VH-VL binders against Proteasome subunit beta type-11 (Psmb11). Designs and how they scored, part 42

Target 1, 253 residues: Proteasome subunit beta type-11 (Psmb11), of Mus musculus (Mouse) (q8bg41)
Amino acid sequence: TTTLAFRFRHGVIAAADTRSSCGSYVACPASRKVIPVHQRLLGTTSGTSADCATWYRVLRRELRLRELREGQLPSVAGTAKLLAAMMSCYRGLDLCVATALCGWDHSGPALFYVYSDGTCLQGDIFSVGSGSPYAYGVLDRGYHYDMTIQEAYTLARCAVAHATHRDAYSGGSVDLFHVRESGWEYVSRSDACVLYRELQKARSLEQELEAKACGIYPEPATPQGARECKELFVEQEEVTPEDCAIIMKTETM
Short names: E, the ipSAE of ESMFold2; O, the ipSAE of OpenDDE; V2, 0.75 times the mean of E and O plus 0.25 times the DockQ between their complexes.

## First folded at step 16 (VH-VL; framework fv_zagotenemab)

Design a02 (from x03 with light chain Y99F; at its last look DockQ between E and O 0.66; V2 from the best seeds 0.67)
Fold by OpenDDE, look of step 16:
Structure a02 (fold): chain C 253 residues (1-253), chain A 120 residues (1-120), chain B 112 residues (1-112)
Amino acid sequence: as target 1 above (253 residues)
Amino acid sequence: EVQLVQSGAEVKKPGESLKISCKGSGYTFSDYWIGWVRQMPGKGLEWMGIIYPGDSYTKYEKNFKGQVTISADKSISTAYLQWSSLKASDTAMYYCARLEYDEGWYFDLWGQGTLVTVSS
Amino acid sequence: EIVLTQSPGTLSLSPGERATLSCRSSQSLVWSEGDTYLHWYQQKPGQAPRLLIYEVSNRATGIPDRFSGSGSGTDFTLTISRLEPEDFAVYYCSQSTKFPYTFGGGTKVEIK
């Protein structure tokens, strides 16, 4: 899993891959790892999909109740704290859930990291999942608060695409969301492999242009062979129905 | 059986006070919001307000705020709608309804209604 | 306050015909993706309202499959595929996205 979110001048960008890793390498269908919590709130999810979905369901319910009682939703910070508090009550359950909660409230765009142990951190950049180290590598180089919307989109796509290229547990497509003052917007879904290739090409062209501008004729880099993204067609081994013979040993005591 | 049972029809004069009831059964009454709905003769449905019996938190529709009082007694699984001084214009059918919020936010259970007639 | 406008006010049909009822909201009823709190209630003469459809398209318990709800954002539709004699009633749309909760004016489905 690779999810990320970062705050910038024009709101919060959230992005994630869509590869679902079910415990036993079964590529589950494209999962949404960016989850709408409210029209003005998004959460990214890392962990067991089922657990994440459950927490967000509970969170939505609580938010709805608070809205009903108080006449307004809590702030993004308040929501993050609420989520953290809820998760902390279940510390005894081997729940490993990491989420980036982002939104726009009266204070502006906000981003929080929330972990199942009750950790709640405010920040400008968060990446969660097995691909997060790779995503951070890209984000740390390209991130600045005053990015244009287009730069932000490109950065997010690049970070997830690079992460999916390196992380075996990330892949599929890149979902991109933008949290604005008016609410969150779905921006795009792009194939991660295609996106990565396009980004590589763009980078090479930029380098060539820079080299030309500097009068440095780079020796034609021998096209290192397009390593064919061997689609690991994990052959669905037909689990033959036989092995579910749960031997009900009727211990006749 | 899960149900809401309302008190019987009332015939009153203007200026009189009235308190009608809605009793829940078959479920945990304190865990569900109860709403009151007015239906004037030959007219549509109007939300009046809601109450959470668990802590008696109450919220009114603006037109009914100060006109009626919604209350609940969770010990007997009963919600109430009351007037301090009835008007002829209060003549209507009044329904209580339970708010479901686990699977959605809708009123899944309705009382049978209480007809209130206010006439001189 | 969210205003729900139902149309038509009266729908005169025969048993077996298809009924299409409209409910328009003054603002979006989307609370979150997948959560749109628009509901339909049926009220038969002399009876209390009954939940028919919740959250746009979900049939309440015991509601026949001839009833279906659809729509998004501000425009919603209740469809009765084949009217049965017992379906002649008043239908109300309602929203619970924002307090105060509101009803539409209702559509009366009557026998032609």
Scores: ipSAE 0.630, ipTM 0.840, lowest interface PAE 1.1, mean pLDDT 89
Fold by ESMFold2, look of step 16:
Structure a02 (fold): chain C 253 residues (1-253), chain A 120 residues (1-120), chain B 112 residues (1-112)
Amino acid sequence: as target 1 above (253 residues)
Amino acid sequence: EVQLVQSGAEVKKPGESLKISCKGSGYTFSDYWIGWVRQMPGKGLEWMGIIYPGDSYTKYEKNFKGQVTISADKSISTAYLQWSSLKASDTAMYYCARLEYDEGWYFDLWGQGTLVTVSS
Amino acid sequence: EIVLTQSPGTLSLSPGERATLSCRSSQSLVWSEGDTYLHWYQQKPGQAPRLLIYEVSNRATGIPDRFSGSGSGTDFTLTISRLEPEDFAVYYCSQSTKFPYTFGGGTKVEIK
């Protein structure tokens, strides 16, 4: 599983893969790992999907009760604290849930991490799941708060696609959501393998054009060096923010 | 048996006070919101307000705020609708109803109604 | 305040006919994806209302399958596929998406 979310100038991005971890069983359909909580709030899933669905159902009910009593929904921060408090009350159920709450309220774009032990953290970037180390590698290199919307979409797609390539438990498609002041929107679902191949092609083309422009071409490897680069286990190069920008230019949906 | 039982019909004169009741049984009364609904003769249904008997928190419809008092006594599983000074325009059927809010936020249990007649 | 407008005011039909009742809301009744709090109640003469349909299309316990609900957003319908004599009643739509909760004006279904 790979989930990520980050806050930037134009809101909050949430993205995730769609692979279900059924392992030993006959078939697993694609799963939805970014879940609407209400019109201005999304949550990511981690742990078992059943545990997360349970917590979001309970959370929605509590939010409706608070809206009835107080006349408006709590802030993203208030919602995160509520969820953390509810999870603390039920620690004995041994539910392992980690989630990122992505929203926009009176305070602007907001992003909180909530874990079932009662942990509640505010931040600009979170990634969760077995694929998260790979996603963080891409995010750490490419993230800046002042990204354009297109740059943010490309960064999120690249980070998840890279993680699906490296992590055996991540795959399928990349779901992308964007939380604006007016609410969240579902931006796209793209095949992760197609995205990854397009990213690799864009990087290769950029490197080729740079080599031609400089008049300097890389030297071919020696026979000993070629044997060290085994055909069956050749490692792919890392995806860069420039690769993400090129694929964004060619993206149709 | 899960039910809401309301007090009997009332015939009153303008200016008199009145308190009608709605008693819940067969479930944990203090765990559910109770709403009050008015139906004037030959007319439709109107929400008046709601109460949570667990802490007596009450919320009124705009047109009924200050016109009636909604209260509850959870120790005897009873909600109340009360007027300090009745008007002829208060002649109506009054229902109480329980809010099911776990999954659907609808009123699943209704009292039989209390007819209030105010004649000048 | 959300206004619910029902039409027609009165529907005169014979037993066995299909009845279609409309309810229009002044604003969307969607609270979140999958949560639309539009309900239908039936009130027979001299009786309290009873729940027929909740959240647009879910039949309440004990409600015959000749009753069905549909719609989305602001436009909703209640359909009775084959009218029975006991279906003579007034039907109300109601919303609980936003307080104050409201009812439509009602549709009276007359048999014959």
Scores: ipSAE 0.721, ipTM 0.886, lowest interface PAE 1.2, mean pLDDT 84
ESMFold2 (binder alone), look of step 16: mean pLDDT 90; pTM 0.922

Design a03 (from x03 with heavy chain G35A; at its last look DockQ between E and O 0.47; V2 from the best seeds 0.00; counts 0 for: pae O 2.04 > 2)
Fold by OpenDDE, look of step 16:
Structure a03 (fold): chain C 253 residues (1-253), chain A 120 residues (1-120), chain B 112 residues (1-112)
Amino acid sequence: as target 1 above (253 residues)
Amino acid sequence: EVQLVQSGAEVKKPGESLKISCKGSGYTFSDYWIAWVRQMPGKGLEWMGIIYPGDSYTKYEKNFKGQVTISADKSISTAYLQWSSLKASDTAMYYCARLEYDEGWYFDLWGQGTLVTVSS
Amino acid sequence: EIVLTQSPGTLSLSPGERATLSCRSSQSLVWSEGDTYLHWYQQKPGQAPRLLIYEVSNRATGIPDRFSGSGSGTDFTLTISRLEPEDFAVYYCSQSTKYPYTFGGGTKVEIK
């Protein structure tokens, strides 16, 4: 899993890959790892898909209750704290959930990291999941608060695409969201491999242009062979019906 | 059976006080919000206010704030709507409704209504 | 406050005909992706309102399949595919996306 979010002048960008790793390496269908919590609030999720979905369901319910009582939703910070508090009550459950909660409230765009141990951190950049170290590598180089919207989109796509290229547990497509003052918007879904290739090409072109501008004729880089992204077609091993038989026998002694 | 049962029709004079009731049964009364809705003769539905019987938290619609009192007694699964001084303009059907506790809010259960007639 | 406008105010139809009722919201009723809290209530003459449709398109328990709800954002529709004699009533849309929760003015479906 690779998810990321970062705050910039024009709101919060959230992005994630869509590869779902079910415990038994079975490529689960494209999972949404960016979850709408409210029209003005998104959460990215890393962990067991089922656990994450459950927490967000509980969170939504609690938010609705608060909205009814208070007449308004809590702030993004308040929501993050609420989520952290809820998860902390279940510390005894081996729940490993990491989420980036982002939104826009009266204070502007906000981003929080929330972990199942009750950790709640405000920040400008968060990435969660197995691909997060790779995503951070890209984000740390390209991030600045005053980015244009296009720069931000490109950065997010690049970070997830690079992460999916390196992380075996990330892949599929890149979902991109933008949290604005008016609410979150779905920006795009793009194939991660295609994006990565396009980004590499663009970078190469930029380097060539820079080299030309500097009068440095780069020696033609020998095209390092396009390592064919061998789609590991994990052959669906047909679970033959025979293995269901074993559980019945033990009751008779 | 899950139901809300309201008190019977009332005929009152202006200036009189009135308290009508809504009793829930077949469910945990304290866990569901109860709203009061007014319907004047031949008119639509008007939101009056809502109460959570569990802790008696109450919210009033702006037009009804200070005009009525909403209360509940969870021990007997009953919500109340009361007037300290009735007006002729209070003549209406009054409904209590249960607000469903889900991701959203909707009134899944209604009382049969209490007709309040205020006449000189 | 979100204002719900229902149209028409009165719909005169015969049994067996299709009824289409409109509810327009002054603001978007989307709370989150997939969550739109627009509901429909039926009120028969001399009776309390009854939940008909919740969250745009979900039929309440015991509601016949001839009733359907649709719409998004600010525009919503209740459809009765074939009017039965018992369907002549007033229909109200309501929203619970934003407090205070509000009702539309109602559409009366009457026999022609």
Scores: ipSAE 0.317, ipTM 0.709, lowest interface PAE 2.0, mean pLDDT 88
Fold by ESMFold2, look of step 16:
Structure a03 (fold): chain C 253 residues (1-253), chain A 120 residues (1-120), chain B 112 residues (1-112)
Amino acid sequence: as target 1 above (253 residues)
Amino acid sequence: EVQLVQSGAEVKKPGESLKISCKGSGYTFSDYWIAWVRQMPGKGLEWMGIIYPGDSYTKYEKNFKGQVTISADKSISTAYLQWSSLKASDTAMYYCARLEYDEGWYFDLWGQGTLVTVSS
Amino acid sequence: EIVLTQSPGTLSLSPGERATLSCRSSQSLVWSEGDTYLHWYQQKPGQAPRLLIYEVSNRATGIPDRFSGSGSGTDFTLTISRLEPEDFAVYYCSQSTKYPYTFGGGTKVEIK
C-alpha cells in the first residue's frame, strides 16, 4: 500500500495505489485508498479497507451530528482530533494505524496526520504504507510549496508510481485527488506500470540533458535534494467516555 | 416492541394552551433525535423542529420558531410539542418521528399522530 | 432550503400495473461521494408515514422487492413493479442532506 498527501500553494494533493488485499492467485477489483469524508475533506487509508471504512463511516456520522448542532462542519484540525479520539478508544487493537486528512477550511489548505495511538500532527508532507519510504524519496527530492498544479500532479504520480515499482504490496493504478477551496476533485486514475515507464523515459531524457549541461558547465559538489518536512505539533486530545461511547454505540448497533 | 406513542386527539378553542406528548419505548430514547411533523388537512408533510432528548438541544424550522415549544423529559422517555395560545390555523395532524442517524439519516419510526382541532 | 418537486401529483392505476414516481431536487443531495440522503416514505389513509427507501435505492427492512429506487444527485425515481391493493397511498420523497430537512409535495397513487 502506498498513500501520500502534501500541502502546497494551490491546495492539498492526495494520491494512492489501488492494489487490493487478494493479490495471491485471483484477480481482485482495484482498491480505493483515498476516501471522501465530505465535500472539502479527504482521508487516506493505511490498513484493511474494512477497518478504514468503519472509521470513516463513524467519522462522517459524528461530523453530520456536529453540523446539525452548529450549522457548519468542524475545521480540518477539529476533524483530525475527533478521528484521533475515536482511534484511541481501540488502543488495544490496531484497527487502522495511520491516516492523512486533506482539506480546506477558513485557514486555507490543511493537512493532518492521524495515528491510531491518538497522535495528531499538522504538516506539509505525509506518506503512509509499506511503499512510503520510496514515495518519500521522490517527494523529498521534488517537493516545494510553490509548485504549479501540474508540477504537483506530476510529483504525486511519480512518487506513487515509483513506490509501486519498488514495493511488492503496492501496485495497480495511481489515484490522484486535489483539494481546493471549493472542494476536492478526483483528478485521475492511471495505470502505474504505464506511468512508471513514461516517467522513466522523461527522467532519462532529463538526466541526459543535465549530463550534457554538466559536461558543458561546472556543477557544484553539494547536496541539492534535501528538504525539511515541517511538522507542527498538535496537542493530542484526551479520549473521553463520550468518545468511547460513540464508538461502542456503533459496534452494538 | 420499538414504538412512539402519542397522546390522544385534542379539541380546543383559539387562545387555549396545549401540550401534546410522544413517548418512546423499546429503545434508548435519549440517544435519538425526535422531530415533530405537521400535516394540515388535505396537505403534505412539514418539518417543525427537532430535539435531542439526551441534552434537550432543540432546533426549529423557521416558520415554527416562536410559535411552538419543543421539549423532552428523558427520565420518562417523552418528547413534547406545546402551544401557549392556539390559533385556528393550528388545526392539523401532528406526528413525532425518530431520526436513525447511524446509517442513512432517515426517520425510521413514527408515532401514530395526534389530531389537534382548533375551532371557535 | 432545498425544494423537492414530485410528479405526477396523482397517478391513477389498476392493481398489477407498474408505477413510476419522480422527485426532483433544487440542488444536489450528495453530502459526500456515496452519501445521497434522499428517502421515500409511504403514507396510507389515516396512518403515519412509513419508510420505504433510504439513500436513493436501499429498501428499508420488511419492504417487498417490488419497490425500488434509483436516481442521481438531483433526479430520483421510485418504481413499484406490480401494484398490490395495499400500495394505493401517498408517496413522499424527503431529503436529509441539509437542515432544514424537507419533503416533496407527494404523489398520490390511487385505484383507477
Scores: ipSAE 0.642, ipTM 0.847, lowest interface PAE 1.6, mean pLDDT 83
ESMFold2 (binder alone), look of step 16: mean pLDDT 92; pTM 0.942

Design a04 (from x03 with heavy chain L99F; at its last look DockQ between E and O 0.59; V2 from the best seeds 0.00; counts 0 for: pae O 2.04 > 2)
Fold by OpenDDE, look of step 16:
Structure a04 (fold): chain C 253 residues (1-253), chain A 120 residues (1-120), chain B 112 residues (1-112)
Amino acid sequence: as target 1 above (253 residues)
Amino acid sequence: EVQLVQSGAEVKKPGESLKISCKGSGYTFSDYWIGWVRQMPGKGLEWMGIIYPGDSYTKYEKNFKGQVTISADKSISTAYLQWSSLKASDTAMYYCARFEYDEGWYFDLWGQGTLVTVSS
Amino acid sequence: EIVLTQSPGTLSLSPGERATLSCRSSQSLVWSEGDTYLHWYQQKPGQAPRLLIYEVSNRATGIPDRFSGSGSGTDFTLTISRLEPEDFAVYYCSQSTKYPYTFGGGTKVEIK
């Protein structure tokens, strides 16, 4: 899993890969790892998909109750604290959930990291999941608060695409969201491999242009062989119905 | 059986006080909001307000604020709607309804209604 | 306050015909993706309202398949595929997306 969010002048960007790693290495269908909590609030999820979905369901319910009582939603900070508090009550459960909660409230765009141990941190950049170290590598180099919207989109796509290229547990497509004052917007879904290739080409072109501008004719880089993204077609081994028979026998002795 | 049972029809004069009731059964009364809805003769449904019996938190529609009092007694699973001084314009059918929030946010259970007639 | 406008005010049909009822909201009823709190209630003459459809398209318990709800954002529709004699009633849309909660003016489905 690779998810990320970062705050910039024009709101919060949230992005995630869509590869679902079920414990048994079965590529589950495209999972949504960016979850709408409210029109003005998104959460990214890392952990067991089922656990994450459950927490967000509970969170949404609680937010609705608060909205009913108070006439307004809590702030993004308040929501993050609420989520953290809720998760902390279940510390005894081996729940490993990491989330980046982002939104726009009266104070502007905000981003929080929330962990199942009750950790709640405000920040400008968060990435969660197995691909997060790779995503941070890209984000740390390209991030600045005053980015244009297009720069922010490109950065997010690049970070997830690079992470999916390196992280065995990340892949599929890149979902991109933008939290604005008016609410969150779904920006795009793009194939992670295609994006990575396009980004590599663009970088190469930029380097060539820079080299030309500097009068440094780079020797033609020998085309490093297109490592064929071997689509590991995990052949769905047809679990033949015969294996269900064995479990019944042992109770009789 | 899960149900809301309201008190019987009332005939009153202007200026009189009235308190009608809505009793829940078959579910945990304190865990569900109870709303009140007015329906004037031949007219549509009007939301009046809502109460959470668990802590008696109450919200009113602006047109009904100060005109009626919504309350609940969770010990007997009963919600109330009351007037301190009835007007002829209060003549209507009044429904209590359970506000569901487990699977959604809607009135999934309705009382049978209480007809209130205010005439001189 | 969200205003719900239902149309038509009265729908005169015969048993077996298809009924289409409209509910338009003054603003979007989307609270979150997948959560739109638009509901339909049926009220038969002399009876209390009954939940028919919740959250745009979900049939309440015991509601026949001939009833269906659809729509998004601000425009919603209740459809009765084949009217039964017991379906002649007043239908109300309602929203709980934003406080205060509101009802539409209702559509009366009557026998032609």
Scores: ipSAE 0.371, ipTM 0.737, lowest interface PAE 2.0, mean pLDDT 88
Fold by ESMFold2, look of step 16:
Structure a04 (fold): chain C 253 residues (1-253), chain A 120 residues (1-120), chain B 112 residues (1-112)
Amino acid sequence: as target 1 above (253 residues)
Amino acid sequence: EVQLVQSGAEVKKPGESLKISCKGSGYTFSDYWIGWVRQMPGKGLEWMGIIYPGDSYTKYEKNFKGQVTISADKSISTAYLQWSSLKASDTAMYYCARFEYDEGWYFDLWGQGTLVTVSS
Amino acid sequence: EIVLTQSPGTLSLSPGERATLSCRSSQSLVWSEGDTYLHWYQQKPGQAPRLLIYEVSNRATGIPDRFSGSGSGTDFTLTISRLEPEDFAVYYCSQSTKYPYTFGGGTKVEIK
């Protein structure tokens, strides 16, 4: 599995491979690894798809209750803390769930990492899954906040395609989503093998053109700036009795 | 048996007060929202408002805010709809209903209705 | 406020016929992908409403399979495949996607 998300000037990008965890037998049609939570919020999936589907169902119910009581949906940060609290009530279960929440609220584009142990981190770049080391390699070289939309789409596609080439548990197609101020959209699904071959072909052509130009002794171009991943320490969220009671109710249903 | 049982029909004059009841049984009353729905004679259904008996949080539809009071007493599993001063236009059938909110967000259980008639 | 417009206002049909009832919303009823909170209720004369269909197409407990729902976004349909004598009633659609929650005006299905 390879999932990634990054925040940039025009919103938040989420992308993932499509490889199913079931061999020839399909147990769940929710094979998509980028899941809408609501119109302005996406989440990535990790762990078992059934566990993630349950978490997002419970999360949506709580978000609707808060919208009813308060007149508006919580912020992306507030949603991330809520999800982390819910997951903390299930810490004793044998599951390992990591997700990235990708949204746009009053503070602009927002990206949070949530892990089943209650960890909740804000940042500009996250990648999770067995393919994430390979995705990070591409992201770390190519990311900058001020990318154009096309540059961001290319970076996300390249990062996932590279990870599918290297990681045996990643593959299929690359799903690409973009969260704007107006909401999220599903941008594309591209075959990962085709995409990888096209990227390799373009890299080879670019290197050939650069080698031809290098015969004149020009001063080297300024390299792209280094990227910083802004990770903020999130205060521990304590699980309330109300959060645990809500989760217990959903288990009995 | 899970049910909502409402108080009996009422005949009142304009200006009088009235409080009608809706008693839940066979489930944990304080864990579910209760909504009130009006049906004027020969007309359709209208939401009036909802209450969560667990903490008494109440939300009214704007046309009913200030016109009625919705309340609940979770110790006796009962919700109430109350008027301080009835008008002839309040003549209608009034239903209470349990709002399912774990999945689907609909009325899954209805009371039998209370007919309120307001006439000189 | 989301307005639900039901058509026709009245259907006059015989037992055994197929009934098709329409509900159109002034706004999309999709809260999130896969969550469309459009419901159908049946009200027989002198009785309280009864839930038939929730979330577009799911039959409530105890509802016969001759009742089915379909649609998406803003346009929804209730279908009764073979009318039985007990099916002559008023049918309301309702939405719970966006507060204030609302009901349609109703479609009366009456015996021809």
Scores: ipSAE 0.649, ipTM 0.842, lowest interface PAE 1.5, mean pLDDT 83
ESMFold2 (binder alone), look of step 16: mean pLDDT 90; pTM 0.915

